# VHH binders against Ubiquinone biosynthesis protein COQ4 homolog, mitochondrial (COQ4), part 3

Target 1, 235 residues: Ubiquinone biosynthesis protein COQ4 homolog, mitochondrial (COQ4), of Homo sapiens (Human) (q9y3a0)
Amino acid sequence: SDGAGPLYSHHLPTSPLQKGLLAAGSAAMALYNPYRHDMVAVLGETTGHRTLKVLRDQMRRDPEGAQILQERPRISTSTLDLGKLQSLPEGSLGREYLRFLDVNRVSPDTRAPTRFVDDEELAYVIQRYREVHDMLHTLLGMPTNILGEIVVKWFEAVQTGLPMCILGAFFGPIRLGAQSLQVLVSELIPWAVQNGRRAPCVLNLYYERRWEQSLRALREELGITAPPMHVQGLA
Key: E = the ipSAE of ESMFold2; O = the ipSAE of OpenDDE; V2 = 0.75 times the mean of E and O plus 0.25 times the DockQ between their complexes.

## First folded at step 1 (VHH)

Design b12 (framework vhh_7b2m_4)
Fold by ESMFold2-Fast, scan of step 1:
Order: C-alpha cells, then structure tokens, then sequence
Structure b12 (fold): chain B 235 residues (1-235), chain A 122 residues (1-122)
C-alpha cells in the first residue's frame, strides 16, 4: 500500500446539515415517484447510517453474509453472465431473475452509484441492498408497478428498518386508488409483514452462488409464501 | 449467571478430526441462535458455522462439507464436528449465542464463550 486512495469510487463527503437537506428532498421525491431510483438511493444513503451498521452486523454474524462482505460481489450487466443464466433450468433463481428483468423492462444498471456514505463497508452494504432489491421482486412475485413496489417496501421496512423503506411503506399508499388501497391494507400488507418477519436477512443470501437453486425451494427455505393475488393487473 | 463454555479443542494432525462442545447455562438456550467463530493470531474473528433456534444450519465455504454443527436443546449444548482438518483451521474457536429476533435493534451477540484452542499440524 503505497499511499491513500479514495474511500471508494464516486464518494462525496457531506456535512450533517447537507445530509439532512438531501434526505428531506429525496424523501419528498421518492414518496411522490418511487420509480426515481436516484432519489430513493440518496434517501437511503443520507438517513440510514445506524441501520446500515445493524445490517452489516447481521451479515457478519451469518457465514454466507460474512463471505459476501469479504468478496463484495456486484450485480450489474458487466458482472452478470447473461448467457449462463439463460442456459439454467426453468424455475431456477437465475432464469426467473432474468425473466423478471425482461417482463418488467428493468436493467441491473438503472441504479445511481453510492455517493453520500462516509464508510467504505457501509457504502458496499447500501449498494448491495439496492442490487438485491430487484431480487426481492423476484422472490416475492411482485411487479414494479406502484402497488407491487409498495408491497416490496413493506417487506423491506420490516426486514431492514431503513428509514427510506419505512417512509415508502407508510406514505406510498397515498398514491393508490380506493380499490388498490383496500387490497393493500386487507391482504398485501399482512402478507408482506408476515414474510418479512419470517424470512432471514435477505442480504445474507449469496445470490451469485445460488443461480442454479430452484426459486420454489429458495422461497421455502426463506419462509416466503405465494402472493395472495395477482398484483400485475391491479395498478 | 449466563455462561457459555467451550471444550474439545486440542492438537491434531492434518486429516484428523475433533468435536467441539459449547455448553450453555443461565438463559433459555432453545430460543437462541448459536454460531461458531474462529480467530487465528493477527487475524479478524470470523464465523464458520451457525445454527438457528429451529435447527437450520449455515457454513462458511472454507469449512462446508468438512464441519457439521448440531444442537441438543435438552442438554443446552451445541456441537461442531470438524473432519478432514487442515493447518489453516488452526485458531481459537469461540461459541456465541444471540436472540436473532432482536437483530433489527443492532444487538451484538448476547453471550460469548472463553474459546478453545485448535491446532492442526502439517
């Protein structure tokens, strides 16, 4: 080690006041439009420091999670072997993740880089969470429409305690019509909360070493049950 | 008084086996998850195996297929069966117990044992 390098690529040091202003602005934007992945990322980075330490500690206690922290795998177009995933059996995690990306027209590369976290390991944890978010849609069987995103946020709020997830879960529903709100409150929130409480920390899954695993078997391992209804057509 | 006591460590030649025990007292052991950690001189303490209150197990890649973790709630004891031991397995092995339902509050392992030395000769 021949000298000081940056903490990580794209790191921007900010004061507590600057973090507060970024949090307020990004929270308002994320609640209005959760499709703004850049604003959701800023909110997570500026409000979640203590929660990120909790998530890191959960990963350190888990043999699989500890390996993830050591090796720091990334999920992006440049790191995914799309040809290998395409060759996997139907129903495997890798094939179903690929199907999720195609059906929902989502790219692994749609996320902004981490900028406002002042600890390199915690910066990896929040980046890993953002990359895992797309996997959660696959695991939970939820589309990326407004209703599906809110359901995933309830699961994430219970799982992580991240302020951005709590805000998205509680205030996101204001964007829904009466019919979707009724379904959300009566069926989908109880389902999401039960799964979130039952499932182990989702950051402790080394997804890149589980591509061949049956999605059904993985859901059973995690205690994740089938959705009570088809969300794709509701919003 | 809460206590975790490890035993079963010792000196063994490469390819040999050891069985570690972790005896718990002073808390409702069956409600707690338990992990086995190891620490070699000058290195960070790392988890190698864990078992939940329900009996689900996980292993680090370095020990998968060679180590087996199990628990006997009637005896308040967790075991680590170590087979095909390698010189790089040389470390002090620690037992740690925690209530996983409280992890979201940022809780450390509630209880740690004193450690037991495992030395594997080449």
Amino acid sequence: as target 1 above (235 residues)
Amino acid sequence: EVQLVESGGGLVQAGGSLRLSCAASGFTFSDYAVGWYRQAPGKQRVVVASITSGGSTKYSNSVKGRFTISRDNAKNTVYLQMNSLKPEDTAVYYCAAYDSSLEFLGQEYDYWGQGTQVTVSS
Scores: ipSAE 0.159, ipTM 0.654, lowest interface PAE 6.3, mean pLDDT 81

Design b13 (framework vhh_7b2m_4)
Fold by ESMFold2-Fast, scan of step 1:
Structure b13 (fold): chain B 235 residues (1-235), chain A 121 residues (1-121)
Amino acid sequence: as target 1 above (235 residues)
Amino acid sequence: EVQLVESGGGLVQAGGSLRLSCAASGSIFSIYAVGWYRQAPGKQRVVVASITSGGDTKYSNSVKGRFTISRDNAKNTVYLQMNSLKPEDTAVYYCAAGTDYSLYLDEYDYWGQGTQVTVSS
């Protein structure tokens, strides 16, 4: 629908009690089926208000982050110049982002819209976080298999403190076999935590102005190191 | 763009050894990993071994213990030392280079021309 609320498109105002019920229900459903991205989105929106304020304040204090909050860039099929990105050199952020989308059969447009955040700026912050999630897979070199998703969630949990990321990080490993779990605990979680602490806030990166940048150079700028192993072969 | 040039292929008797070389040139700043693939007549191309910029190595089950991949970063060259060769190792061997992201998906963006390895009795 094109019905815009006073705050943003798709906004659904809810009471604190309604938010509590949505949080409980979406948390239970997301634990049952993490591929229900709509439930993961609801959980993030209903439980993340305090954390979103912290993230918004971090963005306001960063020169690039403040510019993102002012200009409100969006990552979607309608805003991406796919022809331009496809023409970029292999190894550039834009080219590797497209490769990630194509290989994993993911579209920028398949994410659930923001509905349950009652502040327009915070609604943008959580939407930005969701839109850059695929960029984090690209930056960290993680596939969308269960192990790769858990590693990204540990990085996101350390970076953002969002309850949805913390839940995904701690409970996601229950779905892993013994070998993958051992590798996750001994190698990948320490790597993800170290990179999450070292890297500047990833919400402050103006990705749309860095499409041409070498992914290697961008990782060096952010202090992100190469993964200790190929996660695709471990799932 | 990256260019890869293979060398070192040839004819060798079963039980013998060969060392393949892959020299990289061009936009080498984008290379995170180099791998070796092989394609036998009438078969699909399969991975043999790979090495990352950090020195981590992976081997297919068919070559573990017989083949060793290594690199000389100063020369931008990757080597595949093939020992205890068997007739079943007969194939065209291809060098491939991956960018940072493609390596994590076990895919490669740049390919060499291939070098023939023939193992006879």
Scores: ipSAE 0.000, ipTM 0.158, lowest interface PAE 13.8, mean pLDDT 78

Design b14 (framework vhh_7b2m_4)
Fold by ESMFold2-Fast, scan of step 1:
Structure b14 (fold): chain B 235 residues (1-235), chain A 124 residues (1-124)
Amino acid sequence: as target 1 above (235 residues)
Amino acid sequence: EVQLVESGGGLVQAGGSLRLSCAASGFTFSSYAVGWYRQAPGKQRVVVASIYSGGSTKYSNSVKGRFTISRDNAKNTVYLQMNSLKPEDTAVYYCAAESSYVLFGTDTYEYDYWGQGTQVTVSS
């Protein structure tokens, strides 16, 4: 009756106790079934509060990140010009992102909506992180199999410090067979940590203004090195 | 112990150039991202340009194409070459060194170091 709207679409206001309960429950569910994207999203929203503020402040202090926070670009089927991306040169960021989506049968729209973050700007930051996650697979050359996802989580944990990424990085390997675990520990974790420390924060990259840039040139600009092995055949 | 010292500010005519320097000491400079910030009279402090440990550079839209940031790790120094200066560039310019990542939930701003600032005045 007051006519005031919500902070953002799908926002659900929750108390600190309710956030604690949601964090515990979503952490248990995410460990039980990591393919439950909704539970992974709830875990990120309920445990990442302090870290989201740090990430938001990093974005404010980066020239590109500050522009992203101001303009609030979205990566979704409704905002992507798929025909334009398909027409880009082979090896460009946009063309390789499309290839990643097609090969892995992932849609930009598969992200759960943000619900439990009480600050509108922080809600955008966590949403941006989710939308950028698939782009990280393209930048790092990682498939969406269990091994590739764990490697990306190690990179994200080093880059963001988000509790959900730390949890995924440390407990994800429990699901791997002996060969994949050996490769992860000896080759891929050191590689992911090195790249995560060297690269600027990936939330500060304005992907929508870099579609035509060569993926090779972008990796060089960011200090991201090629994977030490072809991970697609390993799981 | 940890110190950032800016230099090279001054008064210049519109269309002129200045080169700012930031000398760092007391930390492993090569591992840090370094940014130039400015605060104009009556406005908030905003980022102008950043250079990361790997050499990547970024610029705000207002200075893109006119300013160039560079670093010399052997001299622990970062530079901001400012060309085609405009009256709107008048501000106190600050150098800041920042960790380029958040490691396992560590607050990255615990590693932020700021200089005292250097005044740049561009006359019309």
Scores: ipSAE 0.073, ipTM 0.586, lowest interface PAE 7.1, mean pLDDT 80

Design b15 (framework vhh_7b2m_4)
Fold by ESMFold2-Fast, scan of step 1:
Structure b15 (fold): chain B 235 residues (1-235), chain A 121 residues (1-121)
Amino acid sequence: as target 1 above (235 residues)
Amino acid sequence: EVQLVESGGGLVQAGGSLRLSCAASGSIFSDYYVGWYRQAPGKQRVVVASITSGGSTKYSNSVKGRFTISRDNAKNTVYLQMNSLKPEDTAVYYCAAPLDYEGFLYSTDYWGQGTQVTVSS
């Protein structure tokens, strides 16, 4: 750390060698326990530099994405008007997002702070990605069980190319039972890959301006098709 | 091989209209989102409009209300209708679509060769 002020809150400057060690350690831990959001965050920050630049450049090239980079909206308990979202019609993005949070017992504030990204704008991009992850569960109709998380990781790997998503997609299935693994390989991975290729970059969606939109209509806009089966019902 | 080809550019007077076309060959174009971009001499390439596989559209503030993006998936073509053209719209216009991926590391947008639009005052 130099005597100059930090690039952003919680920033911790690290060398390439230190990033390599953090990446190796966090990857091993994330594979052991993929629900450790702190290790998943460290892996994303230490391995994603080149990919984050690509994602930022994609956002700069999209009219809505460019506006997101300019205004830097956040999805958190302090920025969400939960009362307003609760008053929205059934099937709207905002109402279904709240239902997802409630059913799965997750909070928009469950993300570790960004620490190991040495560029302020790229730090925002990875923070944005982490905050929109719950929206991807809502858009794809996936629960937070192991099978659902793996399906979302396949979609995210295709969409972002982040090393953490690739590792989660390829090694996550090791923990599945035979029935779930068969369904994942035969139905869900092809579906997730097709949707990931068809949909525009999900970081380019200004979710905070779309709370009132029908989730069905939004899925149609993004080219996201209905899941081939109800994942919550699978072993 | 997959290629994107733009057409429809030309020289017009301020207040005039042009319709640009972007056609894909050797691929299933309807499965992908497509964007229109422009680059003026000495400036960076900037986004103009985009359309998803389902037909949802987005526009930059500089062209909103004047330009309309549309697609005809049966013809494997995306269009940009440009109305009320201004001298500052003078640029080379490109279309781009993510027709391939680099082993999940990241997608590379396929770009057309560009079509010149010149708006005289």
Scores: ipSAE 0.005, ipTM 0.386, lowest interface PAE 11.9, mean pLDDT 79

Design b16 (framework vhh_7b2m_4)
Fold by ESMFold2-Fast, scan of step 1:
Structure b16 (fold): chain B 235 residues (1-235), chain A 121 residues (1-121)
Amino acid sequence: as target 1 above (235 residues)
Amino acid sequence: EVQLVESGGGLVQAGGSLRLSCAASGFTVSDYAVGWYRQAPGKQRVVVASITSGGSTKYSNSVKGRFTISRDNAKNTVYLQMNSLKPEDTAVYYCAADIGSFYLESGYDYWGQGTQVTVSS
């Protein structure tokens, strides 16, 4: 017979029991250290099967999302023209994305590869979600500190329904100090939920075709309001 | 209860125009993205146009330049103006809202029986 080969690069076939064990283990690790991107990725892949189908169908129903599924753009150091982005006007999406990367000391390449999703198109959807996560920080004006990550997770939980985002949103706050927790509950969660409900699915935005658009105009287009306070520097 | 009701379909000759209406109840259309979809017999349902909460519009390549999506916030209604209609535009047209809630399935949901558009040659 022909043999199928791997569904995609790095694919690892797993049984339902193995997926359950991976989900339980990665959930425990992610709760203790949200910066463990590999554990967060495993949790998303092993628990999100039904939700990924909903997200893919949502993308198919949007003209821009359908084009993204067809063309499969990637956001990585190898696909980005960093020189072009640096030449863009101050306040454009591309320049603000580069500023976010520099200020927070993150790279487009810090994402773990997709391994435990058994459908090639759904594997692309979760990989796209991970790659656009940094764009959400830029759109929402959130840093990568614990408070900022939790705010983004509330937005993502409302937007995607992914189990890992819901778990991060509800259990992440356990790690916050009293002042940050008060601000999160009284101002930032209501703001994140409101914007998450108002904004179109963030997977439907073809970021690579919008680098020159002003961030202010893009936020207005998406119905995203400015943060109610500066989160950078809150512990 | 969230509901969207489509109207305005009918029979039209090639090159003609129609305006479809999507009346919303149970939520405010300006708070969410709303899209128009169509399904011809034996074919998959496909998106044709959408409008975001911020008012930005998107169109599929097959209708770009011919169709215009808009909304009237006072009437809580979304419209699809269809110009230069072709026989290939014949389908049942549906509207759906992206309500972005983890209490409901995320993505666009169709909320009515649709409105039939038939374009004769």
Scores: ipSAE 0.000, ipTM 0.269, lowest interface PAE 15.0, mean pLDDT 78

Design b17 (framework vhh_7b2m_4)
Fold by ESMFold2-Fast, scan of step 1:
Structure b17 (fold): chain B 235 residues (1-235), chain A 121 residues (1-121)
Amino acid sequence: as target 1 above (235 residues)
Amino acid sequence: EVQLVESGGGLVQAGGSLRLSCAASGFTFSDYAVGWYRQAPGKQRVVVASISYGGSTKYSNSVKGRFTISRDNAKNTVYLQMNSLKPEDTAVYYCAAESDLYWLSGTEDYWGQGTQVTVSS
C-alpha cells in the first residue's frame, strides 16, 4: 500500500536535472547574499543526498543520535519554553542560546522549510542540521556576521561533508576585506578544521535535553577550544 | 591569582593621542587572545580591537586607521595606541583575555577594571 499525500509538509518532487539547476541558482544567490536562508536551504537540499545518507547512518549508530531520529525533536518558537530557558543559570547552554538569539537578532523560526529532499528521514536530517546551526554559533563563539558564518561553515564542512557547507566555506571568503581574509586564513580556518575533526558529530547531541548543562562542560565534552580571536563586533 | 590591569587613560583634546596598557599576571598570557572593549555612558560595551595569540589584529570600523593594538608577550602586556582621538571615543576602556566561555555578548572570564578616556571638543 502507498500513501496518496506528500512525504512531508512543503515537499516538492524534482528531477536530477531540476536539482542541478536549483543548486546552481541557489549557490550563486547565496554567494551574493548569505543571509538569504531560503537559498542556502535549497542549495543544501539539492546537493546533499549521498552525504545526508551518511549522516543519517552515523546518527543510527549513535545511541543519542538514534533517539533523535526516532523522536524527531524540533527547535522552534513553538517547541522552546523561553521562560524556562531564561530562568536557567548564566553559562548554561539554554541561557547562552537565548543570548545568542537576542544579540544576533535571530529567531529559531527564520529557517525556510525543507522542500527538495525526496526521503522523509533525510528531510528531517537536513532540517535538524539547519536548526542545529544556531547551536554551533553558540558552541564556537561565532557571531552571524560574514566572517563568523564562514568560520562556522568550515567547521560544518569538516563535520558533515555537505556540498553546501564546502561551497560556503571556500567561496564565502570572496566577500571579505583583506584584514578579515588574513585572520581567517592564518588563525580561524586552522582552528575550525581542528575542532571539526576532534568533535563528535554535532547532529548526535540531543540539545533539548542539555539546556541546563554548562556550556564550558559541553565544550570540554566535545573537545572544542576557545577561539584564537574575538570576532564579535569586529570588521 | 589572575589579574588584568589597565593604565594610560586620561583627559585629552580632540585630535590628541593616548596609549593604553594592559598588564596581565597569573596565567600563561601568550596562549590567550586579547581584546580592547569600551563602554560609553548609557551604551553597551563593544569591542574596538583584538589581537590573537599569533599576533593577527582586527579593528572595528569606528577606530580602523586611528588605533593600533600590539602585544609584548615577554612583558605580559597589550597596548592600544589611540591617535586622532574624537569626542565620540570618550568611554571606559577595558582589557579582556579570551576565556573558556564562548560569550557572543563580549563576556570574558578575565576582565580588567577599566580605564577612563575623556576626549574634549
Scores: ipSAE 0.000, ipTM 0.303, lowest interface PAE 12.0, mean pLDDT 79

Design b18 (framework vhh_7b2m_4)
Fold by ESMFold2-Fast, scan of step 1:
Structure b18 (fold): chain B 235 residues (1-235), chain A 123 residues (1-123)
Amino acid sequence: as target 1 above (235 residues)
Amino acid sequence: EVQLVESGGGLVQAGGSLRLSCAASGSIFSSYAVGWYRQAPGKQRVVVASITSGGSTKYSNSVKGRFTISRDNAKNTVYLQMNSLKPEDTAVYYCAATDEYLRFLESGSYDYWGQGTQVTVSS
């Protein structure tokens, strides 16, 4: 395909052969050093094409998901009204999202840009997934320590089937001590898998139109249950 | 464990330039992702720019094209070159380092923070 200008900001056009080489290289690097965040992003972009199409098709079939694909909302400091979110009632999605960002010192802006996806809509889908990851921590009640991140990755792997999520779920536990690994395998993976199977696709949530919704009510709507134990002190 | 010290802040006129430095002590700084954040009085702390251990850079829309982040692993230092400064850039600037082991899982979250350095841009 050929056209004037890039498909989107930061797009790097690549052939199928080049994508295969990038996928092989990033997979080898991620397996050799699974802590390379940038290589996991490249792996996700180069191997996720089929899975991204499935996710996009799921979004198209959902009224809320279809609206997200049409309007393409972004979660960033330039699009968030932080003052408005801070004025929301305690326990609302927006207030708890802000609390999550503040407690964990995470910014919605610090994501690797999408570069190797040749379809503009699929590029949006993977970018949306990256931007809503912090919402999953809020929905699941998981901290951003290593154990909490692994639990979220198991939920994401079940929900999306993205190769990067599967890789993170299986190789993330390398960093865990014996106690955390025991808790992960016996309690947290079964819990995360059950919630992932029960919940509708999290990419179909229009978070920007649900800021005022009670987090409790949203969890009930999604079939997400409370964690079986306090994860904050583990890892 | 990593200790971070920011320097290079100061007073500058609109349209001027400043270069901030974030110096780290610690044995594996090259494996850390580093971000620059800023906080104006009465506002939340927001991200300005970041650089991964592999050298990939990212910028907030408000500074894109004006600011450049870079790293020198031999000197355990990350820089923020700030050009075409505006009064709206006035803030305390903070350096934060994230262990890439945690960032592998996305939304990385075990940050070491510096003390901050004041940048004041006069109109």
Scores: ipSAE 0.000, ipTM 0.212, lowest interface PAE 11.6, mean pLDDT 78

Design b19 (framework vhh_7b2m_4; at its last look DockQ between E and O 0.02; V2 from the best seeds 0.00; counts 0 for: pae E 11.8 > 2, placed apart)
Fold by ESMFold2-Fast, scan of step 1:
Structure b19 (fold): chain B 235 residues (1-235), chain A 121 residues (1-121)
Amino acid sequence: as target 1 above (235 residues)
Amino acid sequence: EVQLVESGGGLVQAGGSLRLSCAASGFTFSDYAVGWYRQAPGKQRVVVASITSGGSTKYSNSVKGRFTISRDNAKNTVYLQMNSLKPEDTAVYYCARDYYDSSGYLPFDYWGQGTQVTVSS
């Protein structure tokens, strides 16, 4: 009898065999329907344990990252002051994040809760990654069409090494037409990889303290360059 | 060639006023929103004020009630009237044009050289 309560609110204890089965099942479902965010979440939680430790250790060594791990800020409808973000000038990170949510009709709350990570701090790290994902489209200047999502996945795979991001990056291209696939391989993957290597870890950015920062200036600070071509209208 | 050239900065005592100007060329000025930005040493570049092509304005909370952004489309110029200046307003001030493509994303634009504002007490 261990007698200890749950590690966090939605934690579900699982054995290594159970984790293997969840990983296999969620990977199959995510490949079949990549818009099943719940299955993508399960895949990330069950396969990313060692990578999450590396990411957490990187955050501990960074001044902002260490503050984020200590304070555990959340990006959700309950924590965001939408009225404050709406009042900010055009071009600020907070106003452009809100615009991204409106244009793409997504809520900060659309993501499934973390359930299958057996370490409370690592559970926070994967949840932080999920909450930051929406900002990467804006930072990279990528639309939410299939091509844009794959480009973001290549950036995320280079930045995080998470198995779900690697799978999305390598298998996502099978959904593309020939023209988009050629552009992806010749122009966009090299660009995404270069930005992913150049940029500091995106988990180390305290976004909640940067809402008033110019998005243009943040891109320059991160070393994120303009895309080599327009991605809009390409599938 | 798109150009935005800032001017009007200088040294002023706390409580004083300055008027910044940004002269635009190389594009149809009246079609674009324009914003004023500032960056103090060791701090992030933040958005101070923005004005849409239709004239609607928004301000950072730190300057609301003290600064006024305006535009003169006939002169292709945007202005920032700064009143009741405080030492914490000391920064290099930049202007930038804003537009949104069909995806709704802010473009990658270059910055001008900026204009230095120094507020002493």
Scores: ipSAE 0.370, ipTM 0.765, lowest interface PAE 2.8, mean pLDDT 82
Fold by OpenDDE, look of step 2:
Structure b19 (fold): chain B 235 residues (1-235), chain A 121 residues (1-121)
Amino acid sequence: as target 1 above (235 residues)
Amino acid sequence: EVQLVESGGGLVQAGGSLRLSCAASGFTFSDYAVGWYRQAPGKQRVVVASITSGGSTKYSNSVKGRFTISRDNAKNTVYLQMNSLKPEDTAVYYCARDYYDSSGYLPFDYWGQGTQVTVSS
């Protein structure tokens, strides 16, 4: 550390050399085990500085994005009204998000806090990205299995340009069987890319204000289409 | 442990009907979408039909109008009524958990052992 105090909660000041080492180490581990979310997080924080600036700037240019940057909403167990979400109609964003969490046995709190970003606002941007990840699963209707994760990563890569997303998108398929790979390449990746390009920046959505909105309506708003029905089973 | 057990397969003549059943256990059945897949010899496993926890159904184009998926949450069972069967419907049919959730996207990867359906000309 260069003697500077923390810029935000959980901030760990690091030298360029330390960041480089962290990036290399985390990349290796993430490639070895893509389910090491902590390593993916480290990789994102240490390599994503330039891209995060671009994302921040993009958010600043959007009225809703600017508001998000100003108000800095968080998606966590402490901030979510789970009772409210449970009471929402089936098919609503909030109800479907809750269902996603339950079905996939994930918690909003599973996301690691930002540590290695040397800018407070950028640290929030990457935190928002992380917290929105599960929302993207919901939005795209993708499970947390290998195939689903890869599809979401491709979508994220197109949307954000973050190196960790790109890396995950390209190396994820290595673990797939031939049949799954064929479906991924022929149908799902093109779908993810097309939707990623068509949809506005998903970080600019104030999800916390849209719990009651129909997920279908939201998808329509964003231009997100249903994936092909000819999806091969993962077995 | 999550278990899916298919039944109801067999040999049938073209134009005939079969009803497949899948008994589920080891999870809260009513909270999950379920679906049917089929795999013909030498071909890839493909989706046939899905039904959400809320009862919304989807079908592949090849079976639309001929097949009907339904569920009985009290019995933890999903059904596939297959009418107007064709030789090209010959395959092993598999039950899967959470093929389409309420959002209408990709499957969770719990599968049954499958049941053989053979449609003769």
Scores: ipSAE 0.005, ipTM 0.237, lowest interface PAE 11.6, mean pLDDT 86
Fold by ESMFold2, look of step 2:
Structure b19 (fold): chain B 235 residues (1-235), chain A 121 residues (1-121)
Amino acid sequence: as target 1 above (235 residues)
Amino acid sequence: EVQLVESGGGLVQAGGSLRLSCAASGFTFSDYAVGWYRQAPGKQRVVVASITSGGSTKYSNSVKGRFTISRDNAKNTVYLQMNSLKPEDTAVYYCARDYYDSSGYLPFDYWGQGTQVTVSS
C-alpha cells in the first residue's frame, strides 16, 4: 500500500516490480539527459539496496562509522553554524566546504529527500553518501566539471561499489574530448583507484566533528595524495 | 563570487527572433558545461539547451532546430539564438552553470533573476 505507512518522512514504498521499473526508467533518462539530476537520485535509490547493506555493515564495524549510524548527523543549514565555519582558519575543512558551496552557488539544504529506499537505516546511508560527496571533491582536489566528477566517481566506485557510481565511472567519459580521455585513462583513473583502495571508507568520517581540522592534515590522515595534475583547464 | 547574468530578453512577435547573452564571472568558465533553462508562469523550470566545456550541444525537443546555443570562452559568455519564436516560448530564461553530480544534489542559489522573453501572437 502506498503512503499508508512510510518508514521515514518522505518515503514512498514501492514493490519490487515498481522499483525495477523506476531503476530502468531513471537509468535510461539519466543516460539520455545527464542533467536530469532527479533521475540520477531515483537510480541511486532503486539500484543500491544490496550495496547499501554492505556499506552499512562496514560502517557498523568501524567505531566512528557506528557512531555516525547511531547519532544520524546531517549536514544542513539547521545543523550547521555557517558563521562559525566562516570564522575558521584558511585551509580548514569547514572553510573549504564553504568555498565549495560558494563556488557552486548551493546550500546544504537543496538536496532532494530520499524517497525509494525501503529501510530507514539504509535511507540514511544513501543520504549521508550524498552529503559526503561534496567533501570528496575537496578531499581529492577535483572540480565539479565533467572530468572532475568522473574522477570522483572512480574513487567512489572503488570505495562503495554503488551501481550508480560504477555506471558513472564507466559511462561518464562518453562526452569527453580525446585529450581529456587520454589523461583520464593514463593518469587520473590509476590515481583515483589507488587512493580509493588506500583511504578508509569516507562514510566512516564524522565530518561534523572535523570542521576545524586542517584539510592537509586530514588528507594525510586518510592517505590521500595530491592529484597528478590540476584538472581545471582541461577541455 | 560565482555569477551568471542574463540579458537580451524582450517582447517579440511570433515568428521573430531574439538572442540571449549570459556573462559569467567568478569561476573558470571553460571548465564547465553551461545551460539555458526556462520557467513559464506557474510551471517548473526546465532545461532548454546545454553546451559542454568541449562545445557539444544538446536541445530539448521543443526547441530543436529553432534555438542554437554557443559559447565564447575568451569572453566568458554563452549565447542562445532563438529563431521562429512561438507563444509557447514565453518564459523567464535562466543561464546556469551545470553542477554535474550523480548523487542527486540540487543547488540552493542556482538561479539568478533571469531575462523575460514574451512572444505575442
Scores: ipSAE 0.000, ipTM 0.300, lowest interface PAE 11.8, mean pLDDT 79
ESMFold2 (binder alone), look of step 2: mean pLDDT 81; pTM 0.815

